# VHH binders against Malonyl-S-ACP:biotin-protein carboxyltransferase MADC (madC): the designs that were tried, part 21

Target 1, 317 residues: Malonyl-S-ACP:biotin-protein carboxyltransferase MADC (madC), of Malonomonas rubra (o06926)
Amino acid sequence: AKWTELQDKSFLEATARERAVGIVDEGTFTEFCGPFDKIYSPHLPLMGEAIEYDDGLVAGVGKIGKKPIFVISQEGRFIGGSIGEVSGAKMVKTIQLASDLYEEMVSEKPDLPEEMRPAVVISFETGGVRLHEANAGLLAHAEVMDQIQNCRGRVPIISLIGSRVGCFGGMGFVAAATDVIIMSQFGRLGLTGPEVIEQEMGKDEFDASDRALVYRTTGGKHKYIIGDCNYLAADSIRSFRETTTAVLQKPMEEIETFRRIGSMEKIKEQIELVKLSVSLKPKDSMDVWAHAGNENPESLINMTLDEFLAQAKRLKA
Below, E stands for the ipSAE of ESMFold2; O stands for the ipSAE of OpenDDE; V2 stands for 0.75 times the mean of E and O plus 0.25 times the DockQ between their complexes.

## First folded at step 7 (VHH; framework vhh_8dlx_2)

Design q23F (from b3 with H53F; at its last look DockQ between E and O 0.02; V2 from the best seeds 0.00; counts 0 for: pae O 15.2 > 2, SAP .684 > .668, placed apart)
Fold by ESMFold2-Fast, scan of step 7:
Structure q23F (fold): chain B 317 residues (1-317), chain A 124 residues (1-124)
Amino acid sequence: as target 1 above (317 residues)
Amino acid sequence: EVQLVESGGGVVQPGRSLRLSCAASGFTFSSYYMHWVRQAPGKGLEWIGYIYFSGRTFYNPSLKSLVTISRDDSTNTLYLQMNSLRAEDTAIYYCAKGTPLYEALTKGRSFDYWGKGTLVTVSS
């Protein structure tokens, strides 16, 4: 497939591989090799045995300009994008390799230019853990969180949510822990601030029983208004690529300010959202959008992306 | 220029242990992962394992119970500890500099420079 034609393809309808190939510069995506039956495979020592077979997750590396981009692209066509042992380990290893590359580069040049700093881009399309491998899938979620923590301040991690299946379950928490979340209006993210706070602070300090009262919609416009995603992109590979590129032009210290969690100030913001939900008791997104200062919330539903971004008022971001 | 000099080989008795060394120069040793590989007489190259600049190791599963790789970045030295040596461990042992990570991942080449090797003979 021609890369220029791929740019105009719906991100929602694209395959995981099309999203990966299209998000990076033309001709630069190298997918990490599939099955290995030879112990001397050039890729086996670096990736480990975990990537022996394709398990519904495309992983590789490419470039945007001079910046190495490690891409993880989940495939909803394979068991709803659920995370198993092999796919989970593949995701962990890919993030770890980005961190390893950063360490190698900084060891050679401590004043590494921002345009050469490695980054991770994750295109989510998952309903959660794989039933037959639930224990391995849960362990993989924890290991992914460890790798994300290890990357903070070092390697920016960008979440792309615009696929059919969306981003749900434990992977919603993983997305919240990344530095920047980019959604289309058709993207779905199934996580609330209270759930994130409970997981980070523990139940002893925060009771997430209130999460059901916060917000019930998972769509991109709603997540944008409440601050649960940082940017909205149109439903095309081009729009996600351009938005990702613009974000990655920023210095690391600025990118860190977009993170949903990872600092006490961000946690306090999420607590305020819980307080708002308790007092407002919204029945749908319209009540929340009105509270954010939108005088005619229903009009926002049918606006084009450009109109929405120009007119919509947010709770805080 | 990159230089890798292996040492510590020689004739050893079966069942004994041996530690090989590799002295590195001409590059920032602490910034690269390093490999050990060997070649037995009349056989092809066999990869033993690598050690990341962070100290994390990965071994050929066929050899993992018999070897340990370590590094000392203060002296730019790579080590291979071998235990319970067998006649089949007779080989020339090479240390190899890892290819810069991006190139290794995109070009499929895991190491780009090797030493001249050190011979280990496990005698009768």
Scores: ipSAE 0.610, ipTM 0.780, lowest interface PAE 0.9, mean pLDDT 79
Fold by ESMFold2, look of step 8:
Structure q23F (fold): chain B 317 residues (1-317), chain A 124 residues (1-124)
Amino acid sequence: as target 1 above (317 residues)
Amino acid sequence: EVQLVESGGGVVQPGRSLRLSCAASGFTFSSYYMHWVRQAPGKGLEWIGYIYFSGRTFYNPSLKSLVTISRDDSTNTLYLQMNSLRAEDTAIYYCAKGTPLYEALTKGRSFDYWGKGTLVTVSS
């Protein structure tokens, strides 16, 4: 009953723990707790040394069907969702445990069924790192990116973005590096690609100094139309859970096709989309939606999710 | 039947090194992480560290400068190298087989089996 009531709860309004518990099957969530310096129980060494303190990040493991699901859920009410040393270590370790479990399972059963493959779900709610905490946050960002790379081709990583604070700063890059991004219309995601694209193509091909154009809008319907997110969910834990479940039923090789970065072909596609957006110099999201082929872009604003998904046309490079 | 047989214990002088072995059988050794644990006279169990099947190690922070865990999957043998031994390192040393990781994370039982141990005495 309590888990069942969570399913109808607004994802926007839900706490980090409610989102984590509600995404996995009823009764299966085990939250990672306990200090690493208490070593009398062998399971404690697996969690690292920084889990004792409240750090604004819920981490744990549950199941969807037979599939182990490692959940990372950020709490924006805690220091704006900023990533510090403690929460960063917990995030890194949780992703590492998912890859460790995959390796163990494949070692025991080289022909591991896809329905048993572990996955990671990250529910973002962060404004980024604060300037005075920048060193710890930057180290955590680099370590998280390393763990995401280690999971490539092995453990799918799904980003969920629909909470009040959104997903900004360095964590925007983390979300972009995951395999799949699911947003609600209320989700906010910072643009993550322009400096990476400038590095790959050189400033003559793309000038990231046009910041106002690059950081125009962050909302879920817009991000869906421009291809920055893969799926749009309704504002409920149920809708995010159902969408996540459907994605995770796909084979790993299909899930990998949803990534926005990580190959030269995907980078070239992103560059063309950014060049198109810059060349349009749109005043608001409606101009971009019209260019994507939506004849009456204003009509999309108030559509239900199902109506929007049936009618909205997405931008192509 | 899972069997773990520790060896290499004995009397050693302070400041010296000692290498313990654990011969494993009855399971696919290369698929599991393995622990070393010790019990000093009059004390409870103290976890030393583990080695994952990929070779990655994790140590008790208080001991990490003193110990090295390694494994040889071709001979199903786990090793503990101890350096600069002190009198307080006198203990019975056990090796233990790790529980499958998901069960360890969700049920709090981190290992299934352990051996009878090998005694290390650090004495002048």
Scores: ipSAE 0.483, ipTM 0.719, lowest interface PAE 1.3, mean pLDDT 78
Fold by OpenDDE, look of step 8:
Structure q23F (fold): chain B 317 residues (1-317), chain A 124 residues (1-124)
Amino acid sequence: as target 1 above (317 residues)
Amino acid sequence: EVQLVESGGGVVQPGRSLRLSCAASGFTFSSYYMHWVRQAPGKGLEWIGYIYFSGRTFYNPSLKSLVTISRDDSTNTLYLQMNSLRAEDTAIYYCAKGTPLYEALTKGRSFDYWGKGTLVTVSS
């Protein structure tokens, strides 16, 4: 599809590559280790599993204006977007390249304009570690987090969560470690997937087939209210792009204030929010919404995004 | 009040190593980039390098001397390790507090405070 056509495409329904190409300026995206390079898992073939020549992860670099944008985009259609050795390495290296470029640029021009600061954008669609490559996948998670931490104060990292699989498992922690999280109302973010919860605790405790419940628990609106995500975008590549662009226009120090973790202060804040949540003994997320000051929490469920953003109140510690 | 106090300077022979220290107070040390700069006699200020709050360092590419910047946030101390010193390294060395990164990048203001400096003399 043409880049312009991609802009109107649903972020939820788009492929990883479409998200990657669409999030940066037209014609600027260069893919690293693309399908033609045939860099795939060495493990999957041994197990008789299907492979993808990109191992289900798109990585590359483009531009938004003068800003280099290193893009990582997970493909949920490939083994649920789970991370293995190759895909994990691609994530790590891509973030590292952003860091290296920043250093190089600053070396040449210590007064590097903010508009030229490299950034990393990660479109998450994943259940976490690839079971077929569990050890490699776990290691990859750790390494990615290390790279994220290394970028602090230098290279902003933006999470995009609006894909069908959502962001779960260990990758939930990875996303939480980034500077800014942008979700759509159709995005889902959590540590334990709904299906896993149901498996462990039973359907009576949590029905994963109840879409309404799932979204009230992990969906963008809920995450927005409780402060787990910073921005909500509409379900389009355009909207995610525009929101990303707007965020990246901010200076690095401002971007850093959006982090949920990474400092003792942020940790304390999160702990307080957790305590608050526990103390409320909510029967449903709507109880939390009400506590946040939303007097008619039920009305938020079917509210348009614009209406929601105009009136929804966030939980305060 | 922001205070930076350099120490460790003195007279050293060529080829020797020297470690300078900078004691910082009056601000949240761990939250800022820190710089080393120097001024040789009759010359302008020369930037040596800086260290991020994460510990990552960046050095002046023009430096011929081997230098290493490190920091201890628990003691609010900045360090400059210099090796293989030469006569041309004779200078007053200053510790400087970094400005917010965006300010440094957009306004060209890299640091806003510096100490009184410590003199390093490399002489045979």
Scores: ipSAE 0.000, ipTM 0.222, lowest interface PAE 15.2, mean pLDDT 89
ESMFold2 (binder alone), look of step 8: mean pLDDT 78; pTM 0.786

Design q23Q (from b3 with H53Q)
Fold by ESMFold2-Fast, scan of step 7:
Structure q23Q (fold): chain B 317 residues (1-317), chain A 124 residues (1-124)
Amino acid sequence: as target 1 above (317 residues)
Amino acid sequence: EVQLVESGGGVVQPGRSLRLSCAASGFTFSSYYMHWVRQAPGKGLEWIGYIYQSGRTFYNPSLKSLVTISRDDSTNTLYLQMNSLRAEDTAIYYCAKGTPLYEALTKGRSFDYWGKGTLVTVSS
C-alpha cells in the first residue's frame, strides 16, 4: 500500500505533505481547504484567507487513535524553508483551531479522557524569517508563540526536527517553547539553551553571546545527550510516528515536565549544565560525550538508533 | 432535540436597519460556533458569517461592512444586525448550529441543524 511505503521513507528526504500524511493514522489526514466561491456554500472558510495561498506549508488534522492531531508541516523546498506571512498565518490558525476544539470538547465533557484530547504536531523545516517579508515573518513568530502559550496545560504541542533544512533562527525559539522536542540524528536545531535562558532572564542577568561549546552543536545525538531534545527517532516517517504516538499516550501532567523553558527549575538545570561545560572546557562534542560517561564516544557516531539509546549516557536526564 | 427559532423578519424599506434573533435549545449553546445563512428567491444559499464560543466573528467579505453577528450565552440567543438594507438583501435568513468542529474540518459540513428561517423583504 502507498501508506506502508510512506512509513519506510526517510523523514529527512520526505516532502512536507508526506510527513503530515505519514505522522497520523492511515487515511485520517485532512488538509485544510480555504474558502471557495462555489454553489456549494455549506463548505465554509473556517481557516480564512491564509489557506488559499500555496506557501508550501501543509496544515491539517488527522488522528492517532481517538486523539485529534493538528499537523503543521513546513516545506524546505519552498524559499529555502523561510517563514513568510502566509505560512505564519496558517500556523497560527491551525494551533488556534486545536485550542478551539479542546474548548468545545471540555465544554461538552469537563472530565475529558486523555486519549480524546487534541494535540498539535509541528514538523520544522525552516531557516527562520523570509528576507523580503522580514517584518511580517517576525510578527508571525510572535503570534505563533502566543498561540503556543495559550495551549499550555491544555493541548500538548510536539516539535519534530528531522528535515533537511532543520530548525534555525526564530523557529528554534518556537520549538523550544513547545512541550516536547523529537529529533533524528540528522535533524538540526540552531537555537541553544543559553539563548533560551537569556530570553527568560534578560541580558543583564545572563548573556548568551558567550556560549559554551556544548550548546553550539546542532545534531540530534548531541542534542539528546545534553538534554536539548527529549526523544531521538530514527530517520523514517515510521520512527517519528511511533515516537510521537508513545509521547501522546502520556498524561498532560507528565508531558509538561519535558518543556525546556517551562519552569524556573528547568532554567536552573540549564545554567548548571552551562557551568559544567565551561569547567570541562571541551574541544568538541566527543569531550562532552566522554564527560557524560560514554567510555567510547567515537563508537556512538555510527550506532543505529536502538544501539545508541541502549548505550548512550546523558548529561541531563 | 435541537431547535433553532429565528425571529425579527418582516418588510423593511431600503436603507433601514433590522435585527434578527435566533433562540436555541436542546444543546449546550455556549459550546458551539453558530452561523447565519440566507437564501434569496430563486438563488442558492449564501453564507453570511459565524461566531465562535469566544465571541470571535468571521464574515463573508462581501457582507462584512453591512452585518454584525453577536451572541448572548446567558439567554441562548444568536443575533444578526443588518444595516443599510438593499433590495438584494431580500431573502429567508437561517440560523444554523455549527457541526462539531472535528467533523466540520474533516467532512466539510459546517452546520448540522438549521432553523425554519425568517423572511426579510426589502421593498420600495
Scores: ipSAE 0.626, ipTM 0.793, lowest interface PAE 0.8, mean pLDDT 80

Design q24T (from b3 with S54T)
Fold by ESMFold2-Fast, scan of step 7:
Structure q24T (fold): chain B 317 residues (1-317), chain A 124 residues (1-124)
Amino acid sequence: as target 1 above (317 residues)
Amino acid sequence: EVQLVESGGGVVQPGRSLRLSCAASGFTFSSYYMHWVRQAPGKGLEWIGYIYHTGRTFYNPSLKSLVTISRDDSTNTLYLQMNSLRAEDTAIYYCAKGTPLYEALTKGRSFDYWGKGTLVTVSS
């Protein structure tokens, strides 16, 4: 579709490639390797063999204004969006290239303007690791985490969660490690908060035995109220693009304060919010929303995004 | 004016090591990734590897065990260390300036300036 028509497309229903093309400025997306790109080119050595084929993950670079945007867009239609050797390596290399570009730019101009700072955007749509590539997929998760750490304070990384498959499994840890999480109400996010906190802090700080309750409350409105996502977007490519653009206009120092696992103090604050959410043992999100101070929580369910953001009250520690 | 001057070539015996140098001028050397490329007699160009301005290196898989690329930004010098030289390593060796990374990724051009090369002859 034309880029203008693509803007009004449901983010939930869009393909990985449509999300990638639509999130950046019209005509600026260059995919590193597409399904039909089987010809050696001089630039392939810079990225390595990992980008040779489409392995259920679209990777490339485009622009928002003057800002280079490295895009990783997972495809749920390809074996549930699961991560294997090739797709994992593509994610690692794409984040690494963003860091490389940042270093090149600041080497030439140490006072790099914020509007020119490279950024990474990851559109998640994954159920986890591929069974037949489980070892490679698990190693890729670790390597992606290493690249995210290498970007901290230098290259902002934004998570977009609005797909039907959602963001589950090991990629929940990856999303939690990024600077900003943007969800739609139809997005689903699991294996974050309690499991991330438990793995980093141990069971003494948080017991993940209530994981089933956490998984039942994976939707965007609930994640917003409990602080597991930073922003909500409407279910359109346009809304995700506009929200991402607004976030990326902020200084790097401000962006990094949004991280769920950015500092020990922030982690402890978030642990308390998650513990409170879990301890309420809600049959649905309504009990949690009521505890957050929403006098008529049922009314929040059918609100438009604008109505919800205007009146929803969030949990406090 | 961009200039790249390779040196250190010559005749070397099989199995020995050799280090080539490339003196760069006319651009901010420390800001660019740099390549080594070679051309054996009667053959096309073969990419050897590159080194980012950060010092991170990447090599042609066929040559990875035989070469090491390094740089000294204080002297604007690029190096290629070659070990266990074989007769098939006989070639003219060129250093090349990397195209700015964003342009390389979007326009498919990895290097934009080359030196005139230095001849390495591996012969007993």
Scores: ipSAE 0.589, ipTM 0.749, lowest interface PAE 0.8, mean pLDDT 78

Design r3A (from b3 with G98A)
Fold by ESMFold2-Fast, scan of step 7:
Structure r3A (fold): chain B 317 residues (1-317), chain A 124 residues (1-124)
Amino acid sequence: as target 1 above (317 residues)
Amino acid sequence: EVQLVESGGGVVQPGRSLRLSCAASGFTFSSYYMHWVRQAPGKGLEWIGYIYHSGRTFYNPSLKSLVTISRDDSTNTLYLQMNSLRAEDTAIYYCAKATPLYEALTKGRSFDYWGKGTLVTVSS
């Protein structure tokens, strides 16, 4: 019915709510609402810190198979997807609820199977901090990062980047801190290797202010080739759902290896990208693609996802 | 079998303090949110507050300055401390176990088990 038609809808053109409903199993999505006059609502006690109406962010829980999936879906049609006090609080609380559910489940069953562990999926569509709520927006970024760290190794967090607005500003760093990044070719991610190194090592070790061209390209095919995203999905809710499902079937130990930041191996990987930009001095992304071993880089631009994945060669460390 | 047994009620003078206890058994107490609710004579239920597994609390804003909820997971006991008692605090006080979190979020049920309650009468 409606969910079946939704599966074939462009992820890029979908609303935040459509992405949330479509990423989980049919009929399983329950959206978290703000406080109401009914003080005995389950949502009021559990969401009791000031969560208001839809503030450009859809949050809820559903399932993929037996796995509870806490969904955060940003809406670029509302003030460019910017993060304010209410939307920020909703993100923080949603990730905290996933962690709370994990703790409850493990308390009841210490050997909790991977297939039953909660997970978080974040569909990014944001231009950054909402300027008229800048202090609250900045605080929300920090609190979201704290919740992500709290989930590390316990609750996998998957980033979906395929929206029209893309993922820019502080939320680019949030996406880098999640376990897995899935993009479509139309997705846009503003994070670069130099920015990741600067965040981990500080400006006195590495200043990212003058980025090379290879790090400025934001599109999914380029990010895939240079290793800035883990998986590519076609521009449909179905493709993002299927890719997310496949990722979540992996053991936690494997999922942890996909993280962008927080390890010496990842830092070395970013340093190698910096070395490449210095030595290659690429004029456009095709120079980087050729260096990765692609004989006809221009042909990759117009390939379907299946053709691209079959033919494209990625940079090697 | 889940059991919740409230105690500590009785007659108390206005302006005094009172601490209620709830002894829990038959479930993993430390895994669940716990609530206090009350019902004054001839009135509906009034939610007082809840406490997370972590000890974090959330209170009915109308009651926040008058009550404190705490828990002792080693003894499976929930507490409600009430200060500056008023005649309108006369009620039967119930301990309630939260519905398991996923079910609470998706099925719209806040509580799955209640005690029989303990009567508090605030009278001069």
Scores: ipSAE 0.578, ipTM 0.752, lowest interface PAE 0.9, mean pLDDT 80

